# VH-VL binders against L-aspartate semialdehyde sulfurtransferase iron-sulfur subunit, part 12

Target 1, 131 residues: L-aspartate semialdehyde sulfurtransferase iron-sulfur subunit, of Methanocaldococcus jannaschii (q57563)
Amino acid sequence: MRKRVYYWTDSEHINKPVISDTILNTGVKINILKAKVEPQEAFLILELFGSKETIEKALNYLSKFGEVEEISKVIKRDLEKCVHCGCCITQCPINVIYMDEDYNVVFKEEDCVGCKNCLKACPFKAIEIFE

## First folded at step 5 (VH-VL)

Design a57 (from g5 with heavy chain T59D, light chain D50K N92D; framework fv_clesrovimab)
Fold by ESMFold2-Fast, scan of step 5:
Parts: sequence; C-alpha cells; structure tokens
Structure a57 (fold): chain C 131 residues (1-131), chain A 127 residues (1-127), chain B 107 residues (1-107)
Amino acid sequence: as target 1 above (131 residues)
Amino acid sequence: EVQLVESGGGLVRPGRSLRLSCTVSGFTFGDYAMSWVRQAPGKGLEWISFIDSKAYGGDTEYAASVKGRFTISRDDSKNIAYLQMNSLKTEDTAVYYCARDTFEYGSGYEITYFDYWGQGTTVTVSS
Amino acid sequence: DIQMTQSPSSLSASVGDRVTITCRTSQGISSYLAWYQQKPGKAPKLLIFKASSLESGVPSRFSGSGSGTVFTLTISSLQPEDFAAYYCQQYDSYPITFGQGTRLEIK
C-alpha cells in the first residue's frame, strides 16, 4: 500500500532524526514530497510505502514527535468572495497559489493537496474544503 | 502488448469450490496490483477482491459479499493471479474478470482504477 | 461504502446525437472517478480516468467532467459503435464501487 500525509513538527522535536528513526523502527519506506523547514517548525508531505500494518505503525511512531494529518480531498475558491488580497499565497506550503501579471490570485487546484492552511488564512472566507 | 487471460470457470454445485487463474503477459507482473471484478447475468459490475504487489506489502481487500469465502493470491514467478472461491452460492454466478490495477495518489491510501481487463471466465453455481 | 447512482438507467439515441450520462456519489470523491464502456459479450474498456482525463486510444468525442459528488460523461456526436453500457467507478476509498450502469440503445 502507499499513503500520503501531512506532517508538522514543533520546536521540541525539530532537531530529532524522526524520519530515519521511523524507518528503522517500522520498516516503512518514506519519500519526502515536499518540505518547508523554518527555525522552530517544519511541515512535510510524506509518502509512506509498505503493508497497511507497517504504514499504520509508522504513523503512530511519527505522531509521538509531531502531528500527522490525512490529506483532505477538495479545496475550492469562491470567486464572488475572493478579492485577490494574496493572504493565502504565503500560507500554501506547496506553492500552488500565486499572483499573475494582472495581480489576480490563481490557484492550481489540480496540484492542491487540501491542507487547509489557505482556508484558515483567508479573511473573506472565500475558500472551502470538501471531505 | 498487455494481455490478461482468465481460466478455471465452469459449472459447480452450491457449497463447492473453484479456483480461477489469471495469466498475464506484456508487463512486469510483480510491479502491479491485481483485482477481480464480476458481473452477474444481466447485472452491473461488482468489484470483489484486490491484491497488492509484494514490494508494497501484498495487502488484500475483499468485498463484504465474499469476505471469508474467497481468497485472492498471486505467484509472481509464473505471472498468475488466483481467486480461490469456497462455499459457493447461487448468487456467485457471474462472469469473473481479472483486471490490472492502476493507482493514483489522493487523500489517504492509494486506490485504483482498471486500465486492462481480461476477457472473463464464466462461473455458474447451480444444482 | 460510497454509493454510486447513475442516471438515466437507459436511454435511446440516434447517430449524431449529443449524449450525457450522470454519476452521483454519496460522499465527496474529489476527481477519483473512472468511466468504462462495455459492449455486449465483451469486457469493460477504460474511457476516462481522474474524472476528465481521456485514456489513450479513446476517440475525442468522449469527455468527462465534474468533481466532488456529481460527474458527467458526454459523447458529443454518437457513432454506431458507441451503443453500449457505460459504468462509472469511484476510486477514492475501498471498497471500490461502480454505478449500476447506463444502457445506450438505438432509437
């Protein structure tokens, strides 16, 4: 099986070799699809490979050192509510939100992984997520 | 050229067993998950079982209608997927298709659609 | 389990017609939906995957659209070889489920 998750780590655990320890302790294989690392926090998109049992064991291990969240399915923008302020751009950890040459905010919705960071950042509540 | 060929179907009495085989060629069998999908006479498609490649844990899944009675397995050295059908019921009468799984990552676990299908083998469960 | 409802269950059309088949899901499935064509006595054939991606070798008159819970398969100009049954399939979660099928008949 294969599974994709969001992983957040905090300042208490940021210096620990969590990914390598997870692999060694469970036998899971991990691919890092995206990483945003700041001095006091990190956000990763991880792809885990193995049996269902091995993957669940790995997710339980990862949860000791950070937060694991399953990827949400759909995120959409209401163009009637969006005023193109750009507040969502800096909150997208995978950089699929950008401003075009006309200063309109553009979503590459097909590349969105549904992490909800832009939903929480939008002051006009123009972004919705569907599960 | 991708080819899937089912065999082992036939007429069988209720309560008996049958084993279906799916022999594949034209691709690296060990890299792909495989599924069985059936179709009762005049009815639609019903997915019944899945087996992942051994490199990804070899997990199996079953539809509730066959769980505990059917067992999916594979022999990568022979390029064959099997469906062992036990305690057959008249409602198991169907054409059984072997299909190659093509996965796509989304939210959560990989789930599959089917890019190649075999021609099907008929199983009739009747007294 | 995700329930798949196809409409209509059957329809009659003439060569050259534009035909639309709808698939509705009991839960959101993003774009994880495939469409299959099945001719009498034959195995199903993949037409569309990820809701709108045309499988290699499938004629361009076939198209798919939709996301979330409502999806459509459109045949822009029906040809004689298109009279068949059509099935939608979700691949968002196990168990995999199919719509009940739409039978496309000559008018």
Scores: ipSAE 0.344, ipTM 0.714, lowest interface PAE 2.9, mean pLDDT 85

Design a58 (from g5 with heavy chain T112D, light chain S30R D50K; framework fv_clesrovimab)
Fold by ESMFold2-Fast, scan of step 5:
Parts: sequence; structure tokens; C-alpha cells
Structure a58 (fold): chain C 131 residues (1-131), chain A 127 residues (1-127), chain B 107 residues (1-107)
Amino acid sequence: as target 1 above (131 residues)
Amino acid sequence: EVQLVESGGGLVRPGRSLRLSCTVSGFTFGDYAMSWVRQAPGKGLEWISFIDSKAYGGTTEYAASVKGRFTISRDDSKNIAYLQMNSLKTEDTAVYYCARDTFEYGSGYEIDYFDYWGQGTTVTVSS
Amino acid sequence: DIQMTQSPSSLSASVGDRVTITCRTSQGIRSYLAWYQQKPGKAPKLLIFKASSLESGVPSRFSGSGSGTVFTLTISSLQPEDFAAYYCQQYNSYPITFGQGTRLEIK
């Protein structure tokens, strides 16, 4: 089975081997799909694989050291509110937002992991993520 | 281009075993999870078993009705998925379909819908 | 387990009719729903995934809508080849579950 989550943690827990301990404690396998680490916080997009039981144990363990959120499946952009300013482009940690040759902002929605960074970046509040 | 071909069905007595095979072509087998779905005569569809690609852990899952009796496996070098059926019951009588799993990430697990299906193989458990 | 209930269980219609089939789930599944068509003696064929996304090669007269616990499959102008059984399937959680099916018959 596979499950994708985004994981938020602070700098205190980055200095602890949380990912390694999770793997060793539960037997889960983890891919780190994206990592954004800053002095006060870290954001990771994790892909966990194993049995349902193993993944649940791993998520419970990770929750002791940070916040685990299920990845929202659907991102929607309100084209009436979007003015194609591009502020969301640099905030996407997985680079699924880009500007085409006509200077229109394009979302590759099928690759979106729902982390909400682009919602916070949009000054026109044109972006919604459905759970 | 994409083909799934099941084999190994037939008539069997209760308590005996059968092994079903699903031979695939037209795609990179090792990249996909595979499932077995069955359909009893005149009834609806019932998902039976799942096997993930080895790159993603090779995890297996089973419906409660078959857990402990059926074993799903795969041979990526031969492009074959198997369903080993032990301790067969009359209630296992059905057409068994092999299906290719396609998925979306989201809430919960990578749980699958099926974009390609084989033609099915009939298993009849009767004395 | 997530229980899937389709309504109606059987429906008779004429060519050219607009037909709707509803699928209700015992708990929320967001948009993790697929629709399949099955003709007698044949394997199921995927029509729609992600509640509303049309599978490649499926005629545009088929459409899906809904989210959460209520979903609808619509055939805007029924054709002779559309008389078949239709099944919804959730893929929000294991075990994977299907609706009981809706048989679409000629009037």
C-alpha cells in the first residue's frame, strides 16, 4: 500500500533522527518527495509504503514529533479571481505551477500534493484545496 | 496494446486448491499494482486481492472473505500475477478477473480503480 | 467497510433518453469514486474516475458528478450500446467496495 502525507516539524525535531527512527521502529519504507527546511521549521512531503498496519504505526510515531496531514486530492483555481501574477510559482515546493509562453500561470493539477503553500501566497485568494 | 489474459480456472471440489494466472502485455508490468476481482453468477463485483509493485513494497491485501485462504503473488520477469486459492468453498464459485490498478494519491491510502481488465476465468466449486 | 448503494437497481429507458444513476456511500469518500459499465458476458469497462473525470475513449454523453456521499452518473442521450449494468466503486479506503449495480434495460 502507498500513502502520501505532508509533515510539518520544528527545528528541535529536525535535530532528532525522526525519519530514521520511524523506519527502524515500524518497518515502514519512506520516500522523501520534497523537503523544505528553514531554521525554525521543516516541511516534508512523505510517501510511506508497507501494510496498512505498518503505515498507521509510522504515522502515529511521526505525530509525536510533528504534524501529519493527509494530502488533499483536489486543487481548484478560480479563473475569475486569478490575474496570473505568478506569486504562487515560487511557493510550490514541487514545481507544478509555471508560466507559459503567453505569461499565463498554469497548474499541473495532476501532480499537486495539496500542501497549501500556494493558497497562502495568492493575494487574490484564487486557490482552494478540497479535502 | 494492453492485454490481460487469465487462466487456471475450472471445476474443483470443496476443500481443494486452484492457482489462477494472469499474463499481461503492452505495459511495464513491474510499475503497476494488480488486483483480482470476482463476480458470482448473477451477482455484482467483489474485490478479492491486491498486490503492489515491488518498488513500493510489494504489499498484499485481501478481502475478509478470502483472507488466510488465498495468496496473491507476482513474477515480474514473466509478467504474470497469480492467485493461489486454498480451501475452496462453494461460495468461491465466480468469474475471476485480473485487473490493472491505477491510482490517485489523496486521503487515506493509494487505493485503486481499474483501467484495464482481463476477460475472466470461471471457477466452479462443486461436489 | 464502506457500503455502496445504487439507485435504482433497475431502470428501463428508450434510446435518446437522459438517464441518471445515483450512488450513495455510508461514509464520506471525497471524490474517490469510479464508474464501470459491464455488458453481459464481458468484463467491466472503466467509464469515469475521480467522480467526474471521463476515461479516454468514453463517449462524451457520459458524465459523472458528486462528492462526499452522493454521486451521479448521467447519460445525456441514451444509445443502443448503452444498455448494460453499471457499477460504482469507492477507492477512499480498503477494502475496495462496489455498489450492487444498476441494470439499464430497453423499454
Scores: ipSAE 0.017, ipTM 0.616, lowest interface PAE 7.3, mean pLDDT 82

Design a59 (from g5 with heavy chain F103W Y109W, light chain D50K; framework fv_clesrovimab)
Fold by ESMFold2-Fast, scan of step 5:
Structure a59 (fold): chain C 131 residues (1-131), chain A 127 residues (1-127), chain B 107 residues (1-107)
Amino acid sequence: as target 1 above (131 residues)
Amino acid sequence: EVQLVESGGGLVRPGRSLRLSCTVSGFTFGDYAMSWVRQAPGKGLEWISFIDSKAYGGTTEYAASVKGRFTISRDDSKNIAYLQMNSLKTEDTAVYYCARDTWEYGSGWEITYFDYWGQGTTVTVSS
Amino acid sequence: DIQMTQSPSSLSASVGDRVTITCRTSQGISSYLAWYQQKPGKAPKLLIFKASSLESGVPSRFSGSGSGTVFTLTISSLQPEDFAAYYCQQYNSYPITFGQGTRLEIK
């Protein structure tokens, strides 16, 4: 089983090895899909692997040091506004945006985690995020 | 074209073992989790086992009815999933299907339903 | 384990009929339910996932609805090729469980 979550933690906890402690205390495996660390907060996109019971224990442990929120599919591209410039490709932290052999930008939307990096990168405002 | 082909079934006596193979083509095998689902004669479907892709941890799960007796594994270099069946019982008599696992990223829990199935291989456990 | 109960276990219908199959779960599963069709001697085929999403290539006469503990598969105008067994499957938690099946037979 696997689960993807947003995880926010503040600077008070960022110096602690929360991810490593979660793995050691629960036996869960964690992949970090994205990390953004700033002076007052940190944001991660985590993918957890294990049994449902193990993942639930891990999420409860993480909740002691930050906030866990379930990821929703939230992205839509307006094909009438998109000119296929490719600026969004380099901004996707999980590489689900690519250029096909005809030079069209393709989104593998089913693999999107909704981080909004491509929305900020698009000079034509072709990308929208919905909850 | 996506294809899943099971092999290794047959007639076997109680207490013996069989290994089933599922050879796949038409997709990148290493990116997908795989499951085995069985169906006893005239009965419904029963999920037996799951194996995740190695890139996503390679975790396995088993139905209680087979836990400790069956082992699921995969060989990504050959595009084959295996089900090693030990200590076979008459209750294990079924058609065994290999299935490709599919999930939804928007759901949070990335757990699975089955978008492609093989044709099945028959296992008969009889004295 | 989540128990899945389908009703009816069998039904007889004629071409052109509207048929409805219900699946009830012993625990809430949100919308994590799939429907499969199985013809005699063949492997199951995915029809519906996420309770109501139609799989690519499946005719629009098939539809799914429901959430939580009660789910419905509807065939709006039955065709000859639709006489088959139908199974619901939850994918909210392991172990994955299926309903006992509904056999759709010609009248």
Scores: ipSAE 0.023, ipTM 0.609, lowest interface PAE 5.6, mean pLDDT 82

Design a6 (from g5 with heavy chain F103Y; framework fv_clesrovimab)
Fold by ESMFold2-Fast, scan of step 5:
Structure a6 (fold): chain C 131 residues (1-131), chain A 127 residues (1-127), chain B 107 residues (1-107)
Amino acid sequence: as target 1 above (131 residues)
Amino acid sequence: EVQLVESGGGLVRPGRSLRLSCTVSGFTFGDYAMSWVRQAPGKGLEWISFIDSKAYGGTTEYAASVKGRFTISRDDSKNIAYLQMNSLKTEDTAVYYCARDTYEYGSGYEITYFDYWGQGTTVTVSS
Amino acid sequence: DIQMTQSPSSLSASVGDRVTITCRTSQGISSYLAWYQQKPGKAPKLLIFDASSLESGVPSRFSGSGSGTVFTLTISSLQPEDFAAYYCQQYNSYPITFGQGTRLEIK
């Protein structure tokens, strides 16, 4: 099972091995999808893997050293409005959007950076991004 | 109202292939993950496969008994989930149910429990 | 894999009886457990989720309890339509596993 989260922390905590300690203390596996570190703050997008119980323990541990926000919606596509025309594919600068073997447009939302180029490209307004 | 309708079952010989379809109506199909659960004659329930919404990359999972032989897929434009069954064995004889995971798009958990089930389609593998 | 063991495997009861079915797990699953009812020739029907939450439309005589590794489904006063098979299911980790089932028969 998996869960994606936004994680914010200050420079005091980012200098400590918080991610490593979380893994060692809970048994969760973590993939770092994005990282932005500035002098006063750090922002990470994390994907956690494990049982639901293990993920909950990991999120509780992380919350001691920063703020955790579950990613319920980062990019949402209304599939009733989407006709799989592919106009959004060429407008994604990081190739997050592609067409599968069944000619359905697929979003790899874990890699989305929120640039909103695909929203402007969709003639059916099928795409929403939550910030 | 929510409906799931399975089709494609039948009698096949061992080693052959069969494709099951699950046609869905009454909800936004693309927001939900889907699973296949089977039941051999007179036996209990066995979860066999899962496919997440395409917003989560269409992640798939398989039971060890079918991994490498079965492939789950979905066509969100047609509201259909598929189960491609290759290299069929007599042990695959069962009623195959399509089921909706209660997990909606954005919940962050891949598999939950099943709130709606189809009527089932029977697959018989015998010589 | 998380092993799910139901007890009893079969039970005979009369209308009006209080019936209890137990589900034991080989590993802790917190409250990530559902119960289903299945009548002959029909698909399973969700009764209980999150160990104790009653699904909408399910009669209040059904109740669930437990956490961790031991869970119970109770029917407080058995009705004729309750004679069926009952299954527990964990959703704490892959692969999803079900109990072997409990068949509830008329005495």
Scores: ipSAE 0.314, ipTM 0.699, lowest interface PAE 3.1, mean pLDDT 83

Design a60 (from g5 with heavy chain T59D Y105W I111Y, light chain S30R; framework fv_clesrovimab)
Fold by ESMFold2-Fast, scan of step 5:
Order: structure tokens, then C-alpha cells, then sequence
Structure a60 (fold): chain C 131 residues (1-131), chain A 127 residues (1-127), chain B 107 residues (1-107)
């Protein structure tokens, strides 16, 4: 199975090798989709791979050293409000928003991680996130 | 390019067993989860079983109607998914489709819809 | 289990007509819904996923909308090859469930 999570590392654990320890202790495989590391805080978007049991063990381990929030969001666009201006394209950190050959903005909604950056960027308020 | 071909269907008496096979080509089989979906004569579609890719843990799921009687498995070296059907009932009479899972993030784990289907194999359970 | 109810169960239409099929769910499924087309004697074919995303290679006359518990499949200008059965499918929760189907027939 596969699961995507937001992970925030608290200041007490920023110097610990939390990701590698999680892999070594659980056998889970982890892909880091995004990372923002600052002196007092780290924010990661992680993709976990393994059996259901292995993923649950990994989530429990990660939660000992930071905050884990499961991603279960569906992005939705109101096509009647969308004027295809493209302001949302540059705000997507994982490049799931693009412009087709007809200059229409297209969302690959299934790959969205729900960060809400495009929501803030839309001047027409055409974008919603459902949980 | 992508093809799924089911085999192993036939006529059997209640209480007996059948093993269905789904041979795939045109994609990297080991990267995809697979499902079986059946359709009784003149009726709608019923999802019956799922098997995940070994890379993602190889978990299996079953519909309540077949839980404990059917077993899904896969052989990645041969590009074949199997459905072992035991203790067959007349209610199991259907066309059985093999389908390739694509997935989407749900509130817990990924859930799937089906982007490619085989042609189906007919199973008739009758006395 | 999430129950999926399609309406109408059958529909007669003419080439060029605008056709709408509705799918209602017993529980909220957000946008985790797919639509399939099935012609007699053939396997189903994916048309729409995530309630409104058009599958590659599917004609633009097909569109999907809705979220939560009410979903719609629309064919804007019916073609002869569109006379078939249509099924909705939720993938919000196991077990995966399908609607009972809508048969689209020539008038």
C-alpha cells in the first residue's frame, strides 16, 4: 500500500536522523516529495510504501519525533469560475497543474497533496479542497 | 498495447473449485495492483478481490460474498494474476473480469478504479 | 457498504441528444467516483475518474460532475457508438461498489 503524509519535526529532534531510523526500524520505504528545512523546524511531504502493518508501524515511529498529518484531500476546480489565467501553475510545488495546447489550465487532481498554495493564488476563488 | 487475458472458466457443479488466470502484457506487471470484478448474467458489476503490488506490501482484500472461499494471488515472473475459487455456489455464476488498478488517495490508504479490463471468462455453477 | 443508485435505470434517446445520468451514494465519497461504459458482450471501459477527470482517449462530449453524494455523467451530443450501459463506481471505501447501471437505448 502507499500513504502520503505531512511531517513536521519539532526543535528537539531536528538533529536526529529520524527518516533513516524510521526505515531501519520498520522496513518501510520512504520517498521525500518535498522538504523545507530551517534551523528550528523541518517540514516534509513523505510518501510511505509497504504493507498496511508496516506503514502503521512507521507512522507510530515518526509520531514520536514530530507531528504527522495524513493527506486525504481531493482538490476540486469550479470550471465556471476558472478563467484559465495560470496563476495557480507556478504555486504547485509538485507540478500537477499545467497548461494544455489550447491554453486551458488542467489539474491532475489525483496527484494533488492538498497544500492549498493554488487556492491562495486563484483570484477567482475557483479552487476547493475536500477532505 | 496493454492486454489482459482471462482463462480457466467453465461449467462446474456446486461445492467444487476453479482457478482463473489473468495473463497480462504491455506494462510492467509488478508495479500494479490487480482486481477481479464479476458480472452475473443480465446484472451489474461486483468487485470481488484485490491484490497489491509486492513493492507496496502485497496486501489482499475480498468482498464479503467470497471471503474465506476465494484466494487471489500473483506470479510476477510470469505476469499472471490468479483467482482460486473454492466451495462454489450457484450465485457465483458470472463473467469474471481481470482489471488493472490505478489508485487515488483516500482518508486512510489508497483506493482504486480500473483503467484496463480483460475480455472476461465465463464461470457457470450449476447442478 | 456504500450503496450506489443510478437514475434512470434505462433511457431512450436519439443521436444528437444531450443525455444526463445521475449516481447517488448512501454516504459521502468526496470525489472518489469513476464512470464506465459497457457495450453488449464486451468489457467495461473507463470514461471518467475523480468525478470529473476525462480519461485519455475519451471523446470530449463526455463529462462528469458532482461531489459528496450526487454525481452526474453527461453526454453533450449523443453519437451512435454511445448506446451502451453506463456504471458509476466509488473508491472512497472498501468494499468497492458499483451502481446498478443505466442502459442507454435508441429511441
Amino acid sequence: as target 1 above (131 residues)
Amino acid sequence: EVQLVESGGGLVRPGRSLRLSCTVSGFTFGDYAMSWVRQAPGKGLEWISFIDSKAYGGDTEYAASVKGRFTISRDDSKNIAYLQMNSLKTEDTAVYYCARDTFEWGSGYEYTYFDYWGQGTTVTVSS
Amino acid sequence: DIQMTQSPSSLSASVGDRVTITCRTSQGIRSYLAWYQQKPGKAPKLLIFDASSLESGVPSRFSGSGSGTVFTLTISSLQPEDFAAYYCQQYNSYPITFGQGTRLEIK
Scores: ipSAE 0.041, ipTM 0.649, lowest interface PAE 6.7, mean pLDDT 83

Design a61 (from g5 with heavy chain Y105F Y109F I111L, light chain S31R; framework fv_clesrovimab)
Fold by ESMFold2-Fast, scan of step 5:
Structure a61 (fold): chain C 131 residues (1-131), chain A 127 residues (1-127), chain B 107 residues (1-107)
Amino acid sequence: as target 1 above (131 residues)
Amino acid sequence: EVQLVESGGGLVRPGRSLRLSCTVSGFTFGDYAMSWVRQAPGKGLEWISFIDSKAYGGTTEYAASVKGRFTISRDDSKNIAYLQMNSLKTEDTAVYYCARDTFEFGSGFELTYFDYWGQGTTVTVSS
Amino acid sequence: DIQMTQSPSSLSASVGDRVTITCRTSQGISRYLAWYQQKPGKAPKLLIFDASSLESGVPSRFSGSGSGTVFTLTISSLQPEDFAAYYCQQYNSYPITFGQGTRLEIK
């Protein structure tokens, strides 16, 4: 079985080999689909392989050293609720949210990985997940 | 209303090929993984193959008994899943069912229990 | 492969009886088990998923329990339409495997 997740490394654990420890402690196999490492944080897109039970154990282990979020198919913005404040821009780790020439916040949805950081960042709850 | 309709079964000689089709209606086909499950006369159920939705990678899996001989595929524009069966053996004689794999939006797992099944199409491999 | 063993392989019962079917797995599968009903000449129908969750539209007389390696399907008060074959299925790992089936027959 497989599962794709978005993972942020806990700042207290930046220097720990969290991926290797997860594999060794659970028997899961991990493919790193994307990685961005900064001095104060790291975030990755991981694909986990194993039995569902093994993957759940691996996700539980990863959550001790960082934050795990499920990758969703579609994320959309409710334009009637959006005031274009830009709070979501700073929370998008892959920079697919930007401000256009007219100072409107734009989502490049085709490049979105569904991490949900922008949902948490929006004070107006303007961002929704759709099937 | 969800419907799965299999076609393409029939009588065939050993070593020949058949292609089964599963035509789907009543749901967004591209969002679901699909499986083929067979049942030999008087016997139990055997899972044969799986194909994931393209949005989640479009990966395929096969039972050891058919690996290298059978190929699962899908055409999301036509709402059809296929099972290409090559080098057929007498032990491939069975009713072949198309089944919809469940999923939970946001769960990210391949859900491999089957909430809807087609009526089945019979494949008989004999000399 | 995870081996799935159902017991009994066949059972004779009367309308109104309580019927229990057991499924044992060769390794732990947590809750990732489904139960299906199959009537002669028909496709299987999902009854239970995640070991104990009743599928929508399935009568409440059907229930599932268990976790790990031992699972049970119970029919609390057998009805005429319940005479069928029953199969358990694990979805913890590939390949997907089914039990050999339990045939439920009228006395």
Scores: ipSAE 0.260, ipTM 0.692, lowest interface PAE 3.7, mean pLDDT 84

Design a62 (from g5 with heavy chain F103Y S107P I111Y, light chain D50K; framework fv_clesrovimab)
Fold by ESMFold2-Fast, scan of step 5:
Structure a62 (fold): chain C 131 residues (1-131), chain A 127 residues (1-127), chain B 107 residues (1-107)
Amino acid sequence: as target 1 above (131 residues)
Amino acid sequence: EVQLVESGGGLVRPGRSLRLSCTVSGFTFGDYAMSWVRQAPGKGLEWISFIDSKAYGGTTEYAASVKGRFTISRDDSKNIAYLQMNSLKTEDTAVYYCARDTYEYGPGYEYTYFDYWGQGTTVTVSS
Amino acid sequence: DIQMTQSPSSLSASVGDRVTITCRTSQGISSYLAWYQQKPGKAPKLLIFKASSLESGVPSRFSGSGSGTVFTLTISSLQPEDFAAYYCQQYNSYPITFGQGTRLEIK
């Protein structure tokens, strides 16, 4: 099984081996899909791999050092509002937004992690999140 | 064309073992989780076991009725999923289906429902 | 374990009838429910996933609705090929569980 989550923590905890300690204490595997580290805090998008039980233990462990938010949202694009300008393409940390042969912007929505970066980047408000 | 083909079924005496195989074609096997679902004669469907792709942890789950007796595994190089059945009981008599797990749209837990099924292989446990 | 109860267990209907099958769950499962059709001697075939999403290639006369603990599968106008067994399945949590099935038979 896999689970993607938002994780907010102090930059001090990123310097501490919180991710590796989580792996060692639970057996979960972790991939870091995005990391934004600022002087006072860090934001990560984590992908956890394991059984449901292992992932739940990992999320509990991570929550001791920061805040975990499950990504339960689906992103969709309103094609009537979208003008295919491409401003959202570079804002996707996992590269699920691309331009096709006809210069139309395409979303591979099934791979979306719901981080809202593209939503903020769209000047036409064509992108929305559903739970 | 997506195909799943089960093999290895047959008549076996209680207490013995059988290994079922599910050979797949028409898709990238390593990207998908796989399940076994059985159906006793004249009865409904019972989910037996699940194995995730190796990329997503290769984790396994089992129904209580088979936990400790059955083992699911996979060989991605051969496109085969296996179900090793030990200590067979008469109540294990069923048609065993191999099924491809389909991930729900979205970034959350990968949940199990089945978009493709094999034709099934019959296992009869009798003296 | 989440218990799945289908009603009715069997029903007789005529071609052209509107048929509704209900699935009740012992715990909330949000919309994590699928419906399958099984013809005699054949493997099950996926009809509906996520409670209401129609699988590609499935006729539009099939529809699903519901959330939480009560779900329905509706066939708006029965065709001869629709006489089969139908099963609901939850995938909110392990173990995966199925309803006992509903047998749809010619009147």
Scores: ipSAE 0.012, ipTM 0.600, lowest interface PAE 9.0, mean pLDDT 82

Design a63 (from f5 with heavy chain S31D E33A S53Y S54D G55S S56G, light chain D28G W32Y A91Y Y92N F94Y; framework fv_enfortumab)
Fold by ESMFold2-Fast, scan of step 5:
Structure a63 (fold): chain C 131 residues (1-131), chain A 125 residues (1-125), chain B 107 residues (1-107)
Amino acid sequence: as target 1 above (131 residues)
Amino acid sequence: EVQLVESGGGLVQPGGSLRLSCAASGFTFSDYAMNWVRQAPGKGLEWVSYISYDSGTIYYADSVKGRFTISRDNAKNSLSLQMNSLRDEDTAVYYCARDTFEYGSGYEITYFDYWGQGTTVTVSS
Amino acid sequence: DIQMTQSPSSVSASVGDRVTITCRASQGISSYLAWYQQKPGKAPKFLIYAASSLQSGVPSRFSGSGSGTDFTLTISSLQPEDFATYYCQQYNSYPLTFGGGTKVEIK
């Protein structure tokens, strides 16, 4: 089995071997697909392998040291509310939100992994994710 | 219609090499993980290798690890299996099989909805 | 590795008979089990996933049941075209493993 998740942790836990401890304590295998480490926070996109039970144990363990969020399938933007300010662009870890040649914000929806970072970043609440 | 066509099989001496290819058509190849499954004469099915849609995740059966290399070319809709240091035990029909997992599904669903016709590999002196 | 054991290895039955094939996993696999049909000289054909979900286009005489470690494939009224070898496959964990197969012969 395989599952992709977003993982946020603070700087206090960045220095701890949380990933290796999760592997040792649950038997799960983990790929790190993306990592963004800043002084106050770390953001990871993790791919977990194991039985469904093993993956659930791993997610529970990770949640003790940070926030885990399962990748959602569908994202949409309300074009009446969107003013193309670009605040969501810098929050997309996989660069599927970009400005076109006319400086309009464009979503490459088919490549979206549904992490909700852009939803939280939008001051106009123009973004919604369907679970 | 979905089609998978294998090629590259043949007769080879022990210790030799062969490269198998699988040509895919009728679907968006880059959206699917792919597998190789083999079947020795008169025997059952044995899973050989897995490759994710983006080549980011690869698995091998222990019996072939270190000797076989799976790869894909999404621009050409093709899957490959490079087989080195071949042994008598590698004699089998090799099938290319499409995984049902699609990008973004959350959980992997790893059963095979379409299979190629197979290509025969014979390792013999 | 999860071992998949199929029984019987072969069965001979008459057209119209009910045929039952059993598949047992060496450890719990929930419902992560698929069934395939393979006719002589042909590639396997997908029949069932998630232990009991029938693939579109597969005749309703085929059904699957079970969860955990014990699984069954049933053909309620055997037809001549059902002459084949049937394989179960677990997809709970890697490496993926298949049962040894059950050959169904129609006389």
Scores: ipSAE 0.000, ipTM 0.513, lowest interface PAE 13.8, mean pLDDT 80

Design a65 (framework fv_bexmarilimab)
Fold by ESMFold2-Fast, scan of step 5:
Structure a65 (fold): chain C 131 residues (1-131), chain A 126 residues (1-126), chain B 108 residues (1-108)
Amino acid sequence: as target 1 above (131 residues)
Amino acid sequence: QVTLKESGPTLVKPTQTLTLTCSFSGFSLSTSGMGIGWIRQPPGKALEWLAHIYWDDDKRYNPALKSRLTISKDTSKNQVVLTMTNMDPVDTATYYCARDTFEYGSGYEITYFDYWGQGTLVTVSS
Amino acid sequence: EIVLTQSPGTLSLSPGERATLSCTASQSVSSSYLHWYQQKPGKAPKLLIYAASSLQSGVPSRFSGSGSGTDYTLTISSLQPEDFATYYCQQYNSYPYTFGQGTKLEIK
């Protein structure tokens, strides 16, 4: 099973090794898809792998040291503005953007985590993320 | 409960513009994740996607027909309107509107047509 | 565009038999965007399976879906008289969004 979440941790907990402790205490595997860590706060986009029970234990553990939110962002691409240049492909940390047989850029939108890297990469401003 | 119904002319002459209205109840296009799609089916043939419009006014058109299609919504009336210009006998088909929604769950969005109108047969002939 | 090819075009079976319907995509499709619809003559299509394997509410458990990549299957474990209809697969992954040509399930 796989689950992707937004994770925020406050200044009280930022110096604790929360990700490592979560893995050690639950057996979950974690990918960090995006991280912004500052002295008083951290924001992470996490991908968790494990059984349903393992993931639930991990989310409960993480919630003791911060705020967990399931990803509910909706990504939209304006196909009139998109010229299929491919600049967004290399900027996706989870590889959900690819070029098909006809050289059209394709998004696996359901796998998107809303990190916004592709918005910055698109010279035509064809991508929007709705919250 | 969700219901959708298509309305418009059942007979159109070649070169005329077809205007179809989808009237729905049980949900709102002001709700994030909600949309309406139009699909047609010529007699005895497969389904063909035409266009969709979402809550955020995002619009997509089948590129084979894009120059002829316009889709719009009136959120306050719970209606979506599709217009198709320069009708031809090959456009004879049953036209359906369907709810096109993003389902949120476990960190993903899935899009599908979960409720369909009854369809309206549009015949193009002189 | 992604072309969905359904096979067989027509499947003749008797009530009680197992039906297996195939949908092959010309290129890889995310299973999250592969859906199956049932259409009876003169009626609108009805959603049966979404995201390749998720059963729509109200659909009998004899229906199941599986597959990934380019190969998808709809299975009906024990055909009932009301199951004789045309079945369409659809991909909502790649623009333009496309349907297969349909498999007609008919009584033998």
Scores: ipSAE 0.000, ipTM 0.514, lowest interface PAE 16.9, mean pLDDT 80

